# VH-VL binders against q9nrl2r1430to1533, part 68

Target 1, 104 residues: q9nrl2r1430to1533
Amino acid sequence: GGVHELSAFEQLVVELVRHDDSWPFLKLVSKIQVPDYYDIIKKPIALNIIREKVNKCEYKLASEFIDDIELMFSNCFEYNPRNTSEAKAGTRLQAFFHIQAQKL

## First folded at step 23 (VH-VL)

Design k209
Fold by ESMFold2, fold request of step 24:
Structure k209 (fold): chain C 104 residues (1-104), chain A 123 residues (1-123), chain B 107 residues (1-107)
Amino acid sequence: as target 1 above (104 residues)
Amino acid sequence: QVQLVQPGAEVKKPGTSVKLSCKASGYTFTSYWMHWVRQAPGQGLEWIGEINPRGGTTNYNQKFQGRATLTVDKSTSTAYMELSSLRSEDTAVYYCARGPEWYQKPGLYFDYWGQGTLLTVSS
Amino acid sequence: DIVMTQSPDSLAMSLGERVTLNCKASQSVKTYVSWYQQKPGQSPKLLIYGASNRATGVPDRFSGSGSATDFTLTISSVQAEDVADYHCQQYYSYPYTFGQGTKLEIK
């Protein structure tokens, strides 16, 4: 809760977007490019959506924000085998997120 | 207008290292993945690794992990591939190839290729 | 490693004939396959990505199809300038791997 906490969420999302490994997470996966994605992933989410939720003050608790970020990574690992570029990027970005979240 | 310029040849002795260069021009160097691929004489193509010049993130073919090092110099728009502990089996043409924009799957396509550097490793 | 197996190893065709080149993956690579043309003494050139999308500037006579494990490159009416080695490549998982190539010649 509060203005400084929402500013911290925005700062963290900006840092995630800037990271090299953000590329699989910038926007929702295209059904055209990945036809079976939405058969497997039922709660899709991406950084652009999370950023909008922060901008619109839709997170009431820090845990809700963290849950959306972790859902984003969980979706990546559920859909993508470990030796894919998406899974490798997800592993590195998630580690970066945990480090940055500790600094808040 | 996109160009990737590589030196034509390098000759090295076994046990030494080489650092191959790839000078990019005609596009925003930091916005695109860069790949390295080699081709031994009369043989197929073998992917070595990729680098995102934006922040320096690399992924390697495990065959080359520990021997190959990919780097970039953003100020000169130049990609480098260093290969250590050379052996005669490393004799090949080494290509740099431009991948897609950084926000896409890095292997999606290699749309521009250098002309290659022939590395000869012999006594 | 995912093995990409191309067939035939070489092929000699008359001008204007339809050419079909095959590429088989050792496991599903979904649609994450690209095709490259390599003329004698030259660097590879991108033809097709995502199994079926022509790269910019590639003539309409080139088309790709397939999914999962079986992929084809078709040249609808072969031209003299199409003499080259053709390589398929998967980019689904690391390491990216190429087929060993199909050499196309004119008879």
Scores: ipSAE 0.834, ipTM 0.935, lowest interface PAE 0.7, mean pLDDT 94
Fold by OpenDDE, last read:
Structure k209 (fold): chain C 104 residues (1-104), chain A 123 residues (1-123), chain B 107 residues (1-107)
Amino acid sequence: as target 1 above (104 residues)
Amino acid sequence: QVQLVQPGAEVKKPGTSVKLSCKASGYTFTSYWMHWVRQAPGQGLEWIGEINPRGGTTNYNQKFQGRATLTVDKSTSTAYMELSSLRSEDTAVYYCARGPEWYQKPGLYFDYWGQGTLLTVSS
Amino acid sequence: DIVMTQSPDSLAMSLGERVTLNCKASQSVKTYVSWYQQKPGQSPKLLIYGASNRATGVPDRFSGSGSATDFTLTISSVQAEDVADYHCQQYYSYPYTFGQGTKLEIK
């Protein structure tokens, strides 16, 4: 089950990365570009970090994987107002994720 | 070299539709956002919408929501903007403009522009 | 929508003078501002993005600064070829919006 789950997580991360709306989430936010980001967001995370955790088999449960993905979206919505391109992308990507996560 | 080629002009009657084309060359078409911006005579610029040719994701200026439709043809590296229910106020030069790569913020910049299509809407 | 207000609407300067164009946002747009140059009968050309980053090929005499609501485009020594309309744009939130433009002429 574990190997199968890891493969499923890996595949889902690949699909998220390839999605048009992945651009806000591919890597951690740059402190240079967004100086106040880490004053607001205390648990930063991104798809590249999640991918590494998957590769290192750090997720023992699907719920742990899902929690990290949801944290990623939560951070986006916490920092970005609704009409920003980041928030709009996050909304669509999260919807996509929720559909794909049902297959886990 | 990057080029965005647009037809020179279109003349349409009010209430009709127009589909403007923008043929891209000199770069990987599906790797960059594409934007549409118009400029009425003697006026400033107005953003219409953006499309990611990679997957077809779009974002629109709500002013044009439901009336403007952005599409792409990957096989010909051509972007399209269809505008329906045309009004005299739609008379303007319509530009396509390349945005940044798909993995960056869509509005970061518009670094290459077509020469624009003059759309004239009149009875 | 976020309103971008440019000032002045037009100005005429002598060759070699320092030119300052202003752009004010109706609310904070952080540093998500671009500047474009549009010469008569031509398409806009990117000058500055991210408030202060000069685009490739743009002369050093052009510089951008500002954050939040107040932005400036500066030409350290204006040249004859700089005659154009200049547009600021915010891309902080949808819809992206432009200023009304500033027309720069040479005396």
Scores: ipSAE 0.912, ipTM 0.957, lowest interface PAE 0.5, mean pLDDT 96

Design k210
Fold by ESMFold2, fold request of step 24:
Structure k210 (fold): chain C 104 residues (1-104), chain A 123 residues (1-123), chain B 107 residues (1-107)
Amino acid sequence: as target 1 above (104 residues)
Amino acid sequence: QVQLVQPGAEVKKPGTSVKLSCKASGYTFTSYWMHWVRQAPGQGLEWIGEINPRGGTTNYNQKFQGRATLTVDKSTSTAYMELSSLRSEDTAVYYCARGPEWYQKPGLYFDYWGQGTLLTVSS
Amino acid sequence: DIVMTQSPDSLAMSLGERVTLNCKASQSVKTYVSWYQQKPGQSPKLLIYAASNRATGVPDRFSGSGSATDFTLTISSVQAEDVADYHCQQYYSYPYTFGQGTKLEIK
């Protein structure tokens, strides 16, 4: 919604990027390194893209911003089994996100 | 030049703890994952765990969960592994090994290894 | 835990021969396999990561291939300095696991 909400989205994205467990989510997954990723994940998204959308004011509702962040985690858990480094990072970062999102 | 320096040997009695050190130099310590791997005499390699020195995030081999503790001291560029409740079966060479940059999959490679510390656990 | 099984356990080769070392995973690890060389009394040295990427400073005679469950390390023309144990390792899922190793000797 307002100017405070857009500033809160930016602050939340900065906190997510700063977290140790952001490493799987910083940029889109490389097709070269992970050739089958885009056969399975049809709505790819990453923190750099979400941050750009915040900067361009593309989120009109807090729910739209939250949906993109949750999609990012959902993609991680869909592609990666629970015992992978990506899934463990995703679990911890998602928990951190839920705590930080209460500040919105 | 990347270097990981470990003490050569430690001798401990069963039931005690040990804290092994790994002094890093020649690179930005907080930008790279650090791993610990052991090798019992005449045996294969066994991964213990990893730490991101940036914020201290750890992942452990479940076999060592509750006994191994990985920490870092960023001011001295030193990684530590503490192993508690030592048994004779813990006798091994313990290596620290540098992983990739923190933004990569932590197990991607271990490109630099310390010389290892021989821990002997005997009564 | 994913078991990495290497074969053979040991072999002796003449200088200049082509050698292939095998590593089989108990389940798919995609391409998340690295290979390490460990000379007697020394720390392991990275050779290959991501199944086929040669690490910095590793001679061109070393190459890796494979995916899913079957992986190979090939030395195109073995040299005296290649006497070592060779370990494969998966990093697809926790815990990371190593194969038992293959000992390469020169006859």
Scores: ipSAE 0.846, ipTM 0.938, lowest interface PAE 0.7, mean pLDDT 94
Fold by OpenDDE, last read:
Structure k210 (fold): chain C 104 residues (1-104), chain A 123 residues (1-123), chain B 107 residues (1-107)
Amino acid sequence: as target 1 above (104 residues)
Amino acid sequence: QVQLVQPGAEVKKPGTSVKLSCKASGYTFTSYWMHWVRQAPGQGLEWIGEINPRGGTTNYNQKFQGRATLTVDKSTSTAYMELSSLRSEDTAVYYCARGPEWYQKPGLYFDYWGQGTLLTVSS
Amino acid sequence: DIVMTQSPDSLAMSLGERVTLNCKASQSVKTYVSWYQQKPGQSPKLLIYAASNRATGVPDRFSGSGSATDFTLTISSVQAEDVADYHCQQYYSYPYTFGQGTKLEIK
């Protein structure tokens, strides 16, 4: 049900935020710190934004929630080479997410 | 104040292992990344690896992958670096160094350093 | 691995002179560079992070600049207590790597 799913999404976001590898994803990338980020990434997203969407009940389907999370990781891998700390963190966090998402 | 306390010296034979300790105090141990860096006599600095004491996540310099192991003991706020299959080339001062908070880029800076442990590997 | 090359290897300056230390990366590291000061027999001390941010407690005479491959640490007016080795470091990608260091002495 909708309420149950919303609770599940909320819980999953909490778990993602608490993960060691969440640091690249907690909030939107700073344009000051990374001047070219938004020239490359056209659909920026972060866990705080996803959390707000969950709280506002904007996700009607689990697939919509999952799509936003996957977009977040996709952006990371698009911008960051494989041997960067961001990409390494993203790889591990995404793996964690995939495991947890099976419970949705 | 923030302090990272390390033993002064260790002497080991080639082929053996050593486990170096770094006791942290003056801050929340699990809230900051911890790094290990070594410096051979008269040489530059070499990064070994990093650990997030919060959940135990680690990243290593591939040069040491499989030979260096980073761990923490939360109950004692102590970080450890174990180095196996020691070689004479491992002779160096080994530093632990505090990184930024867990929610920041791990390598952003190393703002507090231990005094270092001199590891001597010789027959 | 990304190689950080510092120049010069050593230099001797007179008190009050402007000191410029250079660090070149083998590839772009954006602004992900830190500088450390290491006095004889001591642990390194953080001076600059993110290429141009001065760490807490670091005197104003120290400044960092640069991006991509070329970075500079400047001491506007060198003091006697600035005698030390200076290390640049990149944290753009694993493994983090340091330059070979520059030794600064006073004439």
Scores: ipSAE 0.913, ipTM 0.957, lowest interface PAE 0.5, mean pLDDT 96
Fold by ESMFold2, fold request of step 24:
Structure k210 (fold): chain C 104 residues (1-104), chain A 123 residues (1-123), chain B 107 residues (1-107)
Amino acid sequence: as target 1 above (104 residues)
Amino acid sequence: QVQLVQPGAEVKKPGTSVKLSCKASGYTFTSYWMHWVRQAPGQGLEWIGEINPRGGTTNYNQKFQGRATLTVDKSTSTAYMELSSLRSEDTAVYYCARGPEWYQKPGLYFDYWGQGTLLTVSS
Amino acid sequence: DIVMTQSPDSLAMSLGERVTLNCKASQSVKTYVSWYQQKPGQSPKLLIYAASNRATGVPDRFSGSGSATDFTLTISSVQAEDVADYHCQQYYSYPYTFGQGTKLEIK
C-alpha cells in the first residue's frame, strides 16, 4: 500500500497533466471568467488540487483518490453540454484515466 | 513576429485530394492551438477543425469529418490540412489561424491568420 | 449547429458616426463570441473576444458587448480605414460558426 501507492497516484496525476486534454482541468474554473459556474458546481476540484492532496498524503484509500478524479470529470459533464470543447476533452481524458487506473 | 505562411493557389480536379500547408514562425509552435477556416468566393467563413500540435489531438466540424485530416510536423513547425474527394463546392480560400495557448479554450480567439490558399476545384 | 445571424447585411456611414452591428445566436452561447474585421482582399483580423475584450492593438473606438444570444460590436466614431466586412463567431460549442457578415462602407 503506502509508499508505492502514493507514488502510483503521483505518476497517474503527472500522466493526466501531460495529456493534451488536461487543459480544462489544470486549475479551478475562474469565477470572473465563468460567473455562473459555482452556482451549478458545488464541489469544485482540479488536477492542481488533487496533486497537492497526493503530495500532502491526504488520500488514505485508493478509492478516495479515484473519487476525486471522477468528481472532476462529473463536474465537467454537469456544467458543459456534450458538444463543447471542455466536454470532448473530458471524455477523452476520462477514457485515458480509466486505462491508466487499471494499472493501479 | 508571428507569421503563418501558406502557398498562394492550388488547382485540382474533382475526386482528387489536396494537402495544404501552413508554415509557422516567430513563436513556439507546440504551445498554441491551430485552426483551419475556409471562405468560398463572396461567402462567409466556415470553421473546418483544430489541432493541438503538442500531442496531435484534433476536433473537426462534422461536415468535414471523414474528408478533412489535420496533422502537424513539429520538427518544421508546419501544420497540414488534407481534404479528400474534392468537389466543385470546395473551391474557397483556406486559412490557417493560430488559436490561444494550449491550456486555454481552443476557440477563444484566432489572433494570427495566414494569407490563405485559393483552392480551385474544376474540371 | 448554432446559427449566428448578423444585422444589418450592409450599411453605409458618414465619417465620425457611431456604428452598431448586431449578432444573434440561435441559442445561448454565454459570452463565447469573437468579432473579426476583414478588409477587402485581406485575411480576417481579431477585434474582440469573450464578447467584450479588445484584442491587442485594436483601437479604443471598437467595443463589444452582450451575452447569451444578443451581441453588439460598436465603432464609436467610424473612420475611412474601417471599411470592411465584420464577422461574429461563437466558440461555445462545436462546430464553431460565424455569422454571414456585415459590410460597412463610407458614404
Scores: ipSAE 0.848, ipTM 0.939, lowest interface PAE 0.7, mean pLDDT 94
Fold by OpenDDE, fold request of step 24:
Structure k210 (fold): chain C 104 residues (1-104), chain A 123 residues (1-123), chain B 107 residues (1-107)
Amino acid sequence: as target 1 above (104 residues)
Amino acid sequence: QVQLVQPGAEVKKPGTSVKLSCKASGYTFTSYWMHWVRQAPGQGLEWIGEINPRGGTTNYNQKFQGRATLTVDKSTSTAYMELSSLRSEDTAVYYCARGPEWYQKPGLYFDYWGQGTLLTVSS
Amino acid sequence: DIVMTQSPDSLAMSLGERVTLNCKASQSVKTYVSWYQQKPGQSPKLLIYAASNRATGVPDRFSGSGSATDFTLTISSVQAEDVADYHCQQYYSYPYTFGQGTKLEIK
């Protein structure tokens, strides 16, 4: 039930964080380093935030969890052109996520 | 303390392959990106590719059209660059260079460089 | 690919003079630019990253500035040991690309 789902979300976040391509997503983008980021991205999110939501049991449905993860990737692709290292990392990590999410 | 050790030179014929090594020491090998950069005689620097030794993720300069292959041996803290179908214009000094930690943007900087391997491709 | 163009190709300066090296990107690379020093017969050495951050151990006389397409490496008071080639590099997009280099000599 809910406990098993929570554990699955936790485990998936751990796997995402440990992935080589997690570096763009570990924490929120720095406004100092990227001054225009928050002018473009209106719903910023990162793996550390998602992890906190999981730990606080804020996800009642798997779809809610998936939506946040997809938002994270969507933000990356919205801000970063295809040939950037961020976009390339995001593409691979998202593919990995989609495979792992099938187990939810 | 951080060191990247490369062989001094390699001589190859056109059409052959070469596998260059880069022995890392003085830091946790799997915690930092590794890059390969070459420099033809009297020319500027050219980025070849990068590898995350942690999981083996790679990104390449598409100019090499799949001729370059980056690998690592974690047990020996050694990075490798294999370049196939060698041609005369591949003659250059090939550097390995340490990038930032795995959790940072891989191209942020190259803070330690090997001494380079001179690859000469000639008939 | 993003082209990085350095200027001048070479220059000779007197000891103690202010040196300004320029790097122009063919398109915006934001602040994702690094500078390297390469002395004769040696490997490149990191000087500046993220356009303006001085690497550890780099003398204070070196500084970097710029954003978007125009970047500058400045040596406030050039020393004899600064004789080298200087390379700028962008890491905004793949492939990472370097300028053609600037050769700095002392008169």
Scores: ipSAE 0.914, ipTM 0.958, lowest interface PAE 0.5, mean pLDDT 96
Fold by OpenDDE, last read:
Structure k210 (fold): chain C 104 residues (1-104), chain A 123 residues (1-123), chain B 107 residues (1-107)
Amino acid sequence: as target 1 above (104 residues)
Amino acid sequence: QVQLVQPGAEVKKPGTSVKLSCKASGYTFTSYWMHWVRQAPGQGLEWIGEINPRGGTTNYNQKFQGRATLTVDKSTSTAYMELSSLRSEDTAVYYCARGPEWYQKPGLYFDYWGQGTLLTVSS
Amino acid sequence: DIVMTQSPDSLAMSLGERVTLNCKASQSVKTYVSWYQQKPGQSPKLLIYAASNRATGVPDRFSGSGSATDFTLTISSVQAEDVADYHCQQYYSYPYTFGQGTKLEIK
């Protein structure tokens, strides 16, 4: 069960990264480009971090994996107003994730 | 050697539709966002929408939502902008413009522009 | 929609003079502003992105500055080939919007 779940997490991360709307989430936000980001977002996370956690088998439950993905999206929506390209991308990617997560 | 080639002009009647083309060359077509911008005679620029040729994701200026449709043909490296229910106010030069790479913020810049297509809408 | 207002609408300068073009956003757009040059009968050309980054191949006499609502494009020493319309653009939120443009001429 654990090995199968790990593979499922890996595959899902790959699919998220390849998605057109992954660009806001591929890496942590640059403090140089967005100086106030880390003043607002206290639990920053990105797909590369989540991928690393998957590779290190840090997720024992699917709920833990899902929680990190949802945190990633919640950070996006907390920092970016609704009509920004980041928020729009996040909305679509999250919808995609929710569909894929049903298979977990 | 990046090039975006557009036809010179189109003439349409009100209520009809037009599909403008933008043939890209000199770069990997699917790796960069593509934007459409128009300019009415003697006026400023107006952003219409953007498309990611990789997966076909689009974002539109709400002003054109439901009336403008962006598509791509990856096999020919051609972007298309279809505008329906044409009106006289749609008379303008329509530009396609290359945006940044797909993994960057779509609106970061428009670094290469087509020569534009003059669309004239008149009865 | 965010409104970008450029000033002046037009100006005529002498060769070698310092030119300052202004762009004001109706609300903060952070540093998400680009500048374009459009010569008569031509397509726009990218000059500056992210408020202050000069695009590849753009002469160093062009510079951009500003943040939040006030942005400036500066030509340190205007040349004859700089005759054009200049457009600022915000990409902070949808829809991306442009200023009305500034027309630069040489006396």
Scores: ipSAE 0.912, ipTM 0.957, lowest interface PAE 0.5, mean pLDDT 96

